# VHH binders against Low-salt glycan biosynthesis nucleotidyltransferase Agl11 (agl11): the designs that were tried, part 10

Target 1, 357 residues: Low-salt glycan biosynthesis nucleotidyltransferase Agl11 (agl11), of Haloferax volcanii (d4gu70)
Amino acid sequence: MKGVLLSGGTGSRLRPITHTGPKQLVPVANKPVLEYAVEDLKEAGITEIGVILGHKGREEIQNLLGDGSDYGVEITYIVQGNPLGLAHAAGCAKDFVGDDDFVMYLGDNILKEGVVDLVESFESGDFGAGIALQEVENPQQFGIADVDDQGNVTQLIEKPDEPPTNLALIGMYVFSPAVFDAIEQLEPSWRGELEITDAIQSLLEDGYAIDSHVVEGWWKDTGKPEDILEANQLVLEDKSLKKRGTVSDDATVDGRIELAESATIEDGAVVRGPVSIADGAVIKSGTYVGPYTSVGPNSTLEGVHIENSVVIGESSINTSGRIVDSLLGKGANIGSADDFLPEGRRLVVGENSQLKL
Key: E = the ipSAE of ESMFold2; O = the ipSAE of OpenDDE; V2 = 0.75 times the mean of E and O plus 0.25 times the DockQ between their complexes.

## First folded at step 1 (VHH)

Design g5 (framework vhh_7aqx_2)
Fold by ESMFold2-Fast, scan of step 1:
Structure g5 (fold): chain B 357 residues (1-357), chain A 122 residues (1-122)
Amino acid sequence: as target 1 above (357 residues)
Amino acid sequence: QVQLQESGGGLVQAGGSLRLSCTTSGFTFSSYAFSWFRQAPGEEREFVGAISGSGGSTDYADSVKGRFTISRDNAKNTFYLQMNSLKTEDTAVYYCAAGITIFGEVTSYDYWGQGTQVTVSS
């Protein structure tokens, strides 16, 4: 079995506003989301992985994953041209996959339990595909599966107005090579995309059985900032956290803390876990770092009260005040309001404008 | 009900101009980035242009750079594609799409319009 990891964005052509890379590289507990996917595939026994790249962030992703040897896998990179949907992206892997079954994993998703059970379920019978499912509150926004009493898929529909169930597809699939013939026959959906749900429906129409597996534990699709923050909370709650770095005598540290070997918590700082602080980070006097905060590498915090936030890295935050529920991009430089020169923002506002800053 | 609705399509002569609008409802407009895509008969869908949630960043396909301009009006929950110097090759069904940005990048589009036909005659 091979792995196909989707790290290209469907329909994305926007330039980064900051020097922060694609969303698949946003860290959760100071580890890029994409690394969790690679680790899940390796744990399921999958060591040959094709990574599908989009137009943006190709160099950053390749620099992170390299040839895969650091993860105990072998990685092949495949470029998706125009972002024409998930089935289009999967189709790009045809030559890489050959005649093997493969797991398709969307690289912006994160799972507590990984994909071992999904793979084992698929291998337990004669299936054309296996799909991972989770019950959701807003089924109109997802691909939805209808299943029989034995857990076999009977139909799939993308973003239905009248969903038959609340069982949403969550971005992990297992396919036989028959899927490539299904993809080649597809017409674009009402969204103008080659839909993975249409490929699976085509397999059903050709007489293949489709397995379903309802995932145990939490799942996050990191498509929104709040999803990243929730994933960060969930990982920090479960992860083994070790203090390797330096804690000064007059610092206060309570709860579970991950402190990397070259990270420092200085006198007058307060840290309350669960928290992760990466290599090169310095938490200086007057700083409060509260629960569910990750401070990325080479970041310096002074005077700020921050909690439930992700500081991606390479950042300097030297300001009084509170930061909560926030994602701070790589290389953020937030100065003190106490500086004698105004640090300000350029604003041009109309007569009766109201602003919240 | 979440909805994206295109308008402004039609027939225009080569060298002419046309403005497409995409009006949105049922979600928080200011939180989303927007794009236009098009699909010509017998061809694959292609990207045309995008505008970030803040409006501070735009991107365009090479084939339309200098001719098309994307803009947004958050007060009207509407975004636009101004198409100038139209060519017969611009004939296509045009779709609007919306997605959320993370650190300035849209990696997927959550909502799509139904499409509007643009025909450019010689």
Scores: ipSAE 0.000, ipTM 0.275, lowest interface PAE 14.4, mean pLDDT 81

Design g6 (framework vhh_ozoralizumab_d1)
Fold by ESMFold2-Fast, scan of step 1:
Structure g6 (fold): chain B 357 residues (1-357), chain A 122 residues (1-122)
Amino acid sequence: as target 1 above (357 residues)
Amino acid sequence: EVQLVESGGGLVQPGGSLRLSCAASGFTFSSYSMYWVRQAPGKGLEWVSEISGSGSYIKYPDSVKGRFTISRDNAKNTLYLQMNSLRPEDTAVYYCARYYYDSSGYYYFDYRGQGTLVTVSS
């Protein structure tokens, strides 16, 4: 079985955070979102992965993932130049996949349980595809599946006005090579795109069984700042956190903390987990770092009280204010004012972020 | 409100040329990659060209490479497609589209215009 990882997209809803980089590289618990997908595929025994690159961030993604050897996988890059829908994206992987079954994973999704159960379920029978499902409160906004008592898909409806179930399709699929013949015979939808739901529906109509796996535990896309903050909470709650760096004698550290080898918590700082503090970060006197905060690499915090926030990295925050529920972009400089600028703070934050300074 | 409005289509003889324009409004045009896609009668959408926000990256499929040229004027929020050596098989409705990957995975563009019809016939 191979893996196909979709890493396209501009991240417009995350601007200015994604202004200088791709959205799939935004960190959750100080690890880029895309790496969780690679790790999930590896955990499921998938070691050959095709990464479909979009317009933005091709070099940054390739620099992060390299040849895949750091993750125990082999990565092949496929450049995306065709804006024709998710089924078309899958079709771009045909030569890479050959005659193998494959997992298709949207690289801006993060998932507690990974894809082991999805893959094992698919491999347990003779299926044309397997789909991941999650119960949602707003089924009208998703593709929705109807399923029988055995978990086989009987019907798929895109954004239904009257949903038959609350089971939404989420960003992970398993396909047999039969999907490529289905894709090649697809007509564009009313939207003018080749839809993945139409490809799956075509397999059903051709007599293939379609497996489903209802995901237990959390799933998040990372399309909005609030989704990233929630994913950060969920990952930090479950993650194994190790303290390798330096904690000064007069610092106060309570709870679960990840402290990277070159990170420092100095005298007069207070840190309360769960938190993650990356390499090169320095938590200086008067700083409070509270639960569900991640402090990215080479960041310096002084005087600030920060909770439930993501500091992406390369940042300097020196302010007596309180920051909460915030997403701070790479290179943020807060608390420094030039003589030629109005008094105040320079902030680079994402949409739906809140700051109390 | 995001809008993409195509113009410049029409009837042209084989071997002729046409220049299509797309007027964009309601967003920061220079921040988005843009596409031209087309749909021939009774057939699916076909990608024709792409251009990055800065204009530094441009790509074509073999079917139009050397005949079509995509360009943009970010000061005027306008996308162009210069079509030379037109063939009957180029007959299609041509759409201007804005690149965006939906986190749901359903879309590779989020907006397209109403299209402009190009007919290549004698």
Scores: ipSAE 0.000, ipTM 0.162, lowest interface PAE 15.3, mean pLDDT 82

Design g7 (framework vhh_7d4b_2)
Fold by ESMFold2-Fast, scan of step 1:
Structure g7 (fold): chain B 357 residues (1-357), chain A 119 residues (1-119)
Amino acid sequence: as target 1 above (357 residues)
Amino acid sequence: QVQLVESGGGVVQPGRSLRLSCAASGFTFSSYAMGWYRQAPGKQRELVASITWSGGSTNYADSVKGRFTISRDNSKNTMYLQMNSLKPEDTAVYYCAAEMATIYGYDYWGQGTQVTVSS
């Protein structure tokens, strides 16, 4: 079985966070989202992975993943042209995949369970496709599965105006090579795209059985700042956190904390987990770092009270203010105002950043 | 609320030019990829041209390549389609589209503007 990892799309809703990098590299618990997908595929026994690249961030993604050897996999890069839908993206992998079954994984999705159960379920029978499902509150925004009273998949509809159920396809699929013939027969949807749900529906109409797996635990599509913050909470709650760095004698550290080997918590700092602090980060005197906060590499915090936030990295925050529910881009510089009136804070964090001060 | 409003359509003779405009509101225009689609009577909607959020990359359907030029002005929240050497086959309703979802493709559409190329 091969893997096909989709890392296209513009990441427009995460700008300015995605201004200098692709959305798939935004960190959750100090690890790029895309790395979770690679690790999930490797855990499922998938070691040959085709990465579908869009227009943006090709160099950054290739720099992160390399040839795949650091992850115990082999990576082939495939360029998608215009974003003509998920089925178009999948079709770009036809030559890479050949006659093998493959997992298709959206690189901006993150989930607790991984894909081991999805893959094993698919391999247990004779299926044209396997789909991962989760109940959602906003079914109009997703591909939706219609199921009968017994739970058999009967219909799939992309972004329906009147969804028949709220069971959404959640960015992980398993396909037989029969999907490529289905894709080649597709007409663009009302949205003007080649839809993956239309390809799966075509397989159903051709008499293929479609395996379904309702994913246990949480899932997130990391499309908005709020989604990144929630994913950060969920990952920090669940993962094992290791303390390797330096904690000074007059620092207060409570709860679960990930502290990287070259990270430092100095005298007079207070850290209350679950928290992740990356290599090169320094938490200086007067700083409070509260639950569900990730402090990215080479960041320095002094005097600030920060909670439920993501500091992506390379940042300096030196202010007596409180920061909550915030996503701070790479290279953020937040300092105290000069000693004059009117009072204020000088913030250079980029458009679409979320701040409560 | 996301709103996309097309303008600049009309009736024109073969070989002439038209410029379409798409005025965007209700979102940070400079953060989103944009595209132009068209739909002729009895046909499905097809992509004509697309442009990245920065304007640094563009793409065109083979049928319009060399004749049409897509551009954007982020300071005016407006996207354009310059259509040169128009042919009767270009007759369609033209739609402005924005990529707003995290999945691949375009999710928001304008109401459309009619372009008719006839003698």
Scores: ipSAE 0.000, ipTM 0.207, lowest interface PAE 13.6, mean pLDDT 82

Design g8 (framework vhh_5c3l_4)
Fold by ESMFold2-Fast, scan of step 1:
Structure g8 (fold): chain B 357 residues (1-357), chain A 119 residues (1-119)
Amino acid sequence: as target 1 above (357 residues)
Amino acid sequence: QVQLQESGGGLVQPGGSLRLSCAASGFTFSDYYMSWVRQAPGKGLEVVSDISGSGGSTTYADSVKGRFTISRDNAKNTLYLQMNSLKPEDTAVYYCAKIAAAGTWFDYRGPGTQVTVSS
């Protein structure tokens, strides 16, 4: 079995955060989202991975993943170009996967349990495809699957007005090579895209059995800032956190803390986990770092009270205010207003930045 | 309204070259990505190459990298595909396709031009 990671798309909902990098590299618990997908595939025994690249972020993604050896996998890069739909992206991997079954994983999705159970379910029978499902509150907004008592898919409906179930398709699939013939016969949808749900429906109509697996635990796509913050909280709650850096004698640290080897918590700082602090980060006197906060590499925090937030990295935050539920882009510079002036904030932020004060 | 018309196909021996052209009308050509898409006998559609509206960005399928070159002349509303070092597996009907404004799949394609690579 091979893996196919989709790394296209522009990340427009995350702008200005995605101005300087692709959305798949936005960090959750100080680790790029795309790395979780690679790790999930390896855990399922998949070591040959094709990464589908769009127009944007090709160099950044290739710089992160390299040849895959740092992850114990072998990576082949495949250029899709235009974002012509998920089925189009899958079709670009045809030569890479050959006659093998493959897992298709959307690189901006993250899930607690990985894909081991999805793969094992698919391998337990003779299926043309396997789909991952999650129960949702708003099924009208998703592709929805109807399933029989054995877990076989009987019907797929995109954004139904009257959904037959609450089981939504999420960003993980398993395919036999039969999917390529289905993709090659597809017509564009009303959105002008080759839809993966249309490919799966085509397999079903051609007599293939389609497996379903209801994923246990949480799943997030990382399309919005609030989704990043929720994913950050969920990962930090579950992740094994190691403290390797320096904690000064007069710092207060409690709870689960990840502290990278070159990170420092100085005298007079307070850190309450679960928290991740990356290499080169310095938490200075008067700073409170509260639960579900990630402080990215080479960032310096002084005087600020920050909680449930993601600091992407290379940032300087020196202010006496409270920051909560925030996503701070790479290179953010937030300073204290001069106490001589009326109380206020001095803001130096990137182009098209959004702040809630 | 929108019209796309391919030309330049034909029979060529392995190792030979062909240049395909696509004449476009009925839309502001320079505002849209354009693609060359092919369909081999008994196969589905394969995107061969695409090009941005300005011509500043191009992509190629791995099977044609180094052999094919996509280009455009926005003053003439014409898309080109220069095909060098042709192989028997390049045998297909080649279609010119207009990519929808949102950067999704093509909303129009031409009737196609046949390319046969055989001795």
Scores: ipSAE 0.000, ipTM 0.138, lowest interface PAE 16.9, mean pLDDT 82

Design g9 (framework vhh_8pnl_2)
Fold by ESMFold2-Fast, scan of step 1:
Structure g9 (fold): chain B 357 residues (1-357), chain A 119 residues (1-119)
Amino acid sequence: as target 1 above (357 residues)
Amino acid sequence: QGQLVESGGGLVQPGGSLRLSCADAGFTFSSYAMAWYRQAPGKERELVARISSGGSTNYADFVKGRFTISRDNAKSTLYLQMNSLKPEDTAMYYCAAGYSSGWYPFDYWGQGTRVTVSA
């Protein structure tokens, strides 16, 4: 079995964060989202992975993943070109996959359980596809599966007005190579895209059985800032956290803290976990770092009170204000004016910026 | 705060060899992914070779089999062994470093070392 990781898309709902970087590399607990997907595939015994690249972030993704040997896998890069839908992206992997079954994993999704059980379920029978499902409270906003008593899929409905179940399709699939013939027969949807749900329905109509697996534990699609913050909280709750760095004698550190080897918490700083602080980060006097905050590499915090936030990295934050529920992009510079009048805020903001001052 | 310093560039005839070095002056070298980039006159910078903190390597197709990237963590030094040099390898060669788990893995850059392949 092979793996196919989807790393395309513009990340427009995360702008301006994604203006300068691909959405799949946004860190959760100081680790790029895409790395969790690679680790999940490796855990399921999948060691040959095709990574589908979009127009944006090709170099950054390749620089992170390399040939895959750091993860115990072998990576092949495949360029999608124009983003014509998930089924189009899957179709780009046809030559890579050949006659093998494959897991298709959306690279901006994160999943507590991983894909071992999904793969084992699919391998337990003769299926054309297997789909991962999660119970949701808002089924009208998702693709929804109807399933029989054995867990076989009977129909898929995109954004139904009257959902037959609360079982939403999430970003993990298993396919036989029969899916490529289904994709070639597809017409574009009302959105102008080749839909993966249409490919699966085509397999059903051709007489293939479709397996379903209801995922245990949390799942997140990291498409919105709120989703990234919640994923960060969930990962920090579950992750083993270790102090390797330096804590000064007059610093206060309570709770579970991940402190990287070259990170420093200085005198007069207060850190209350669960928190992750990456290499080269410095938490200076007067700073409070509270629960569910990740401070990325080479970032310096001074005077600020920050909670439930992601500092991506390479950032300087020197302010006496409180920051909560925030994503701070790479290279953010937030400081106090240098004894300057009149007092005020000087802002240059991008697309989709949201500020509460 | 940290600085990367490249050395080993020079003038060489086609078919010759050069070994580039990149010294790190202040980082925890072993925690960084490292790379060699090049920029030829009138062209954009391009990745030549990458090595992860764990030692995994990746090469551009145009140098596979000719160039070898390696690192010595005890000496905090990155190397690029360049064999069978061609006129099209003429460029400024840049060392780059960054955290493997960071948003962009190459945040630190050297000033470059010039390689000229000419007869």
Scores: ipSAE 0.000, ipTM 0.427, lowest interface PAE 10.7, mean pLDDT 84

## First folded at step 3 (VHH; framework vhh_8pnl_2)

Design v1 (from a7 with D100K; at its last look DockQ between E and O 0.13; V2 from the best seeds 0.00; counts 0 for: pae O 15.0 > 2, unsure alone 62.0 < 65, placed apart)
Fold by OpenDDE, look of step 3:
Structure v1 (fold): chain B 357 residues (1-357), chain A 120 residues (1-120)
Amino acid sequence: as target 1 above (357 residues)
Amino acid sequence: QGQLVESGGGLVQPGGSLRLSCADAGSIFSSYAMAWYRQAPGKERELVARISSGGSTNYADFVKGRFTISRDNAKSTLYLQMNSLKPEDTAMYYCARVTKYYEGLWSDYWGQGTRVTVSA
């Protein structure tokens, strides 16, 4: 079993955060989204991973993952040309995969349960593909699986106008090599993309059994700022958080806090978990860091009231203001405005942005 | 950056055998997957076989059990045992560290190649 990790896309919906980097590197609970995928694959015993690279962020992704040794895996990078869809991306991995089965993992997805069960289930039978499903409120936006009374997949439809079910395909798949033949036969959808849903449908039509599972745990596609924040909440809620950094005696620390070794919470600061504070981060006096906040590396917070936010890193926040539900890009600098109102601000801030609140 | 040096190519009759070698002077041989590629005249370079750092192997469809890729990490050497050679196997054979796949190529680090000619 091999892994195929998709790390393409423009990340347009995460702008301005992704102006300077790929969306897969956006941190959730101070870990790049892409790392969760690598860890999930490894957990499932998959140590040979092909990473499909898009046009954006190739160097950054390669710098992060390297040869995989830091993660206990072997990584091969596969450069996708034109982004012609998920099925196309998968198709690019044909030579890498060879005759092996493989897990396709969308690199911008986070799954609470990982992929172990999906892989084991697939291996226990003779399937063309294994898919994970989740009930969604807006099935028109997803690949949808129709299932019979026994739970067998009878049809797969990409973004149907009239969805037969609300069971959406999530971003983790298990494939046999047969999928490559299916992909080669695909025609672009009305969106001009080779759809992975169509590939799976093709397998089904060719007589392959599809192993389907309804995922009970949470799943997030981190395509939007809101998704990142939600993912951050979910991960922080479930994560084992350890304090390793420095907490001053006059600091107030409550709840679960992950504090990196070189992180500091100074006197007069208040931190209420669950919170993650990365290396080099300094929470200064007068600062409140509330639940579901992640403070990225080498960030300095002073005087700010911040909750349910992601500070990516290298940021300076010096304000008496309140920041909530915010995603702050790397190198953000936030100060106080003269006419500051003690109202909560929701921000999506790009890299090296300067704001007065 | 260690130099990859291929050897073992030559002229052989159909049905014959050759063993190609690729010496990697780099210190990181054992950490990388390795591969053999070939390029016939007028054709694109294509993957022949790949071997992971752990020894897992993949072969192109045209190999059909005729070739065996192997590696000796202690010697930092990659091998390709080619049996039952056909005229269609005539090509320049290249050794590569597998790091990147781009337009059908899996590496940014290649040897100079060794020529294999299969002719009656």
Scores: ipSAE 0.000, ipTM 0.245, lowest interface PAE 15.0, mean pLDDT 88
Fold by ESMFold2, look of step 3:
Structure v1 (fold): chain B 357 residues (1-357), chain A 120 residues (1-120)
Amino acid sequence: as target 1 above (357 residues)
Amino acid sequence: QGQLVESGGGLVQPGGSLRLSCADAGSIFSSYAMAWYRQAPGKERELVARISSGGSTNYADFVKGRFTISRDNAKSTLYLQMNSLKPEDTAMYYCARVTKYYEGLWSDYWGQGTRVTVSA
């Protein structure tokens, strides 16, 4: 069985964050989202992975994943020339996949359960596809499985205005090669894209059995800033965190923290886990880092109280204020205006920024 | 990711030896398969040898038994020991990061090259 890992898309809903890199490389608990997918595939015994590269971020993704050997896998990169939707992206992998079954994993998704159970369920029978399902709050925004009173899959509908159920297809699928014929025969949706749910529906209508698996535990796509903050919370709760860096004698550290080898917590700093602090980061005097905060590489925090936030990296935060529920992009520079007149906040804010001051 | 810099080329007599080096200033050297390619004037660039990030090696038929590729991940350096050199080995030799794309192996990152000349 092979893996097909999708890493396309513009990431426009994550602007301005994605101006410095592709959305799949935005870190959650200081690990790029895409890396979680590779690890999940490896855990399911999948060691041959095709990574679908979109129009943007190709170099950055290749620099992260390399040839796959750091993850115990072999990676082949596949370029999607036209951004024509998920089914088109999957279709680009046809020749890589050959006659093998494969897991299709959306590279901006994070899942507590992983894909082992999904793969085992698919392998237990003769299925054209296997779909992972979860109850969601806003089913209109997802592909939805319609099921009868016994849970049999009867219909699949992409983003319905009037959803028949709350059971959303989440970003993990397993396919037989039969899906490629279905993809080749698709017509574009109302959005102008080839939809993966339409391909699966075509398999259902052609008489293939469609396996379903209702996922246990949390699942999160990382399409918006708030999604990244929620994913950060969920991962920090589950993850085994290790202290490897330097904690000064007069620093206070409570709870579970991840402290990278070259990271430093200096005298007069307070850190209350769960927290992740990456290489080169320095938490200086007067700083409070509270639960569910990730401080990215080469960032310096001094005097600030920060909680439930993600500092992506290379940032300088030197202010006495409080930052909560925030996603700070790479290279953010936040200082104090206390010494300046007229009084007030001084902001340089880019396209699509969201501020609540 | 860093810049690849080749060295160790030069003029040598047939039957002689050279050791090529490729230094990578970047921190990601150990994550990639690496390769040596060569290009004689007017010819297409061709693979000489490759080595995976884990140390597995592969050689072109025309250098088998004469060349040895190796890597030192701690020093971020790739090597090519070239023995029993022949005039047809004359070429510009390039160090490369090797990316596996569908339809074969190719590289999207190259060094400047180092010239090897073997006198006729």
Scores: ipSAE 0.000, ipTM 0.259, lowest interface PAE 13.4, mean pLDDT 85
ESMFold2 (binder alone), look of step 3: mean pLDDT 76; pTM 0.785

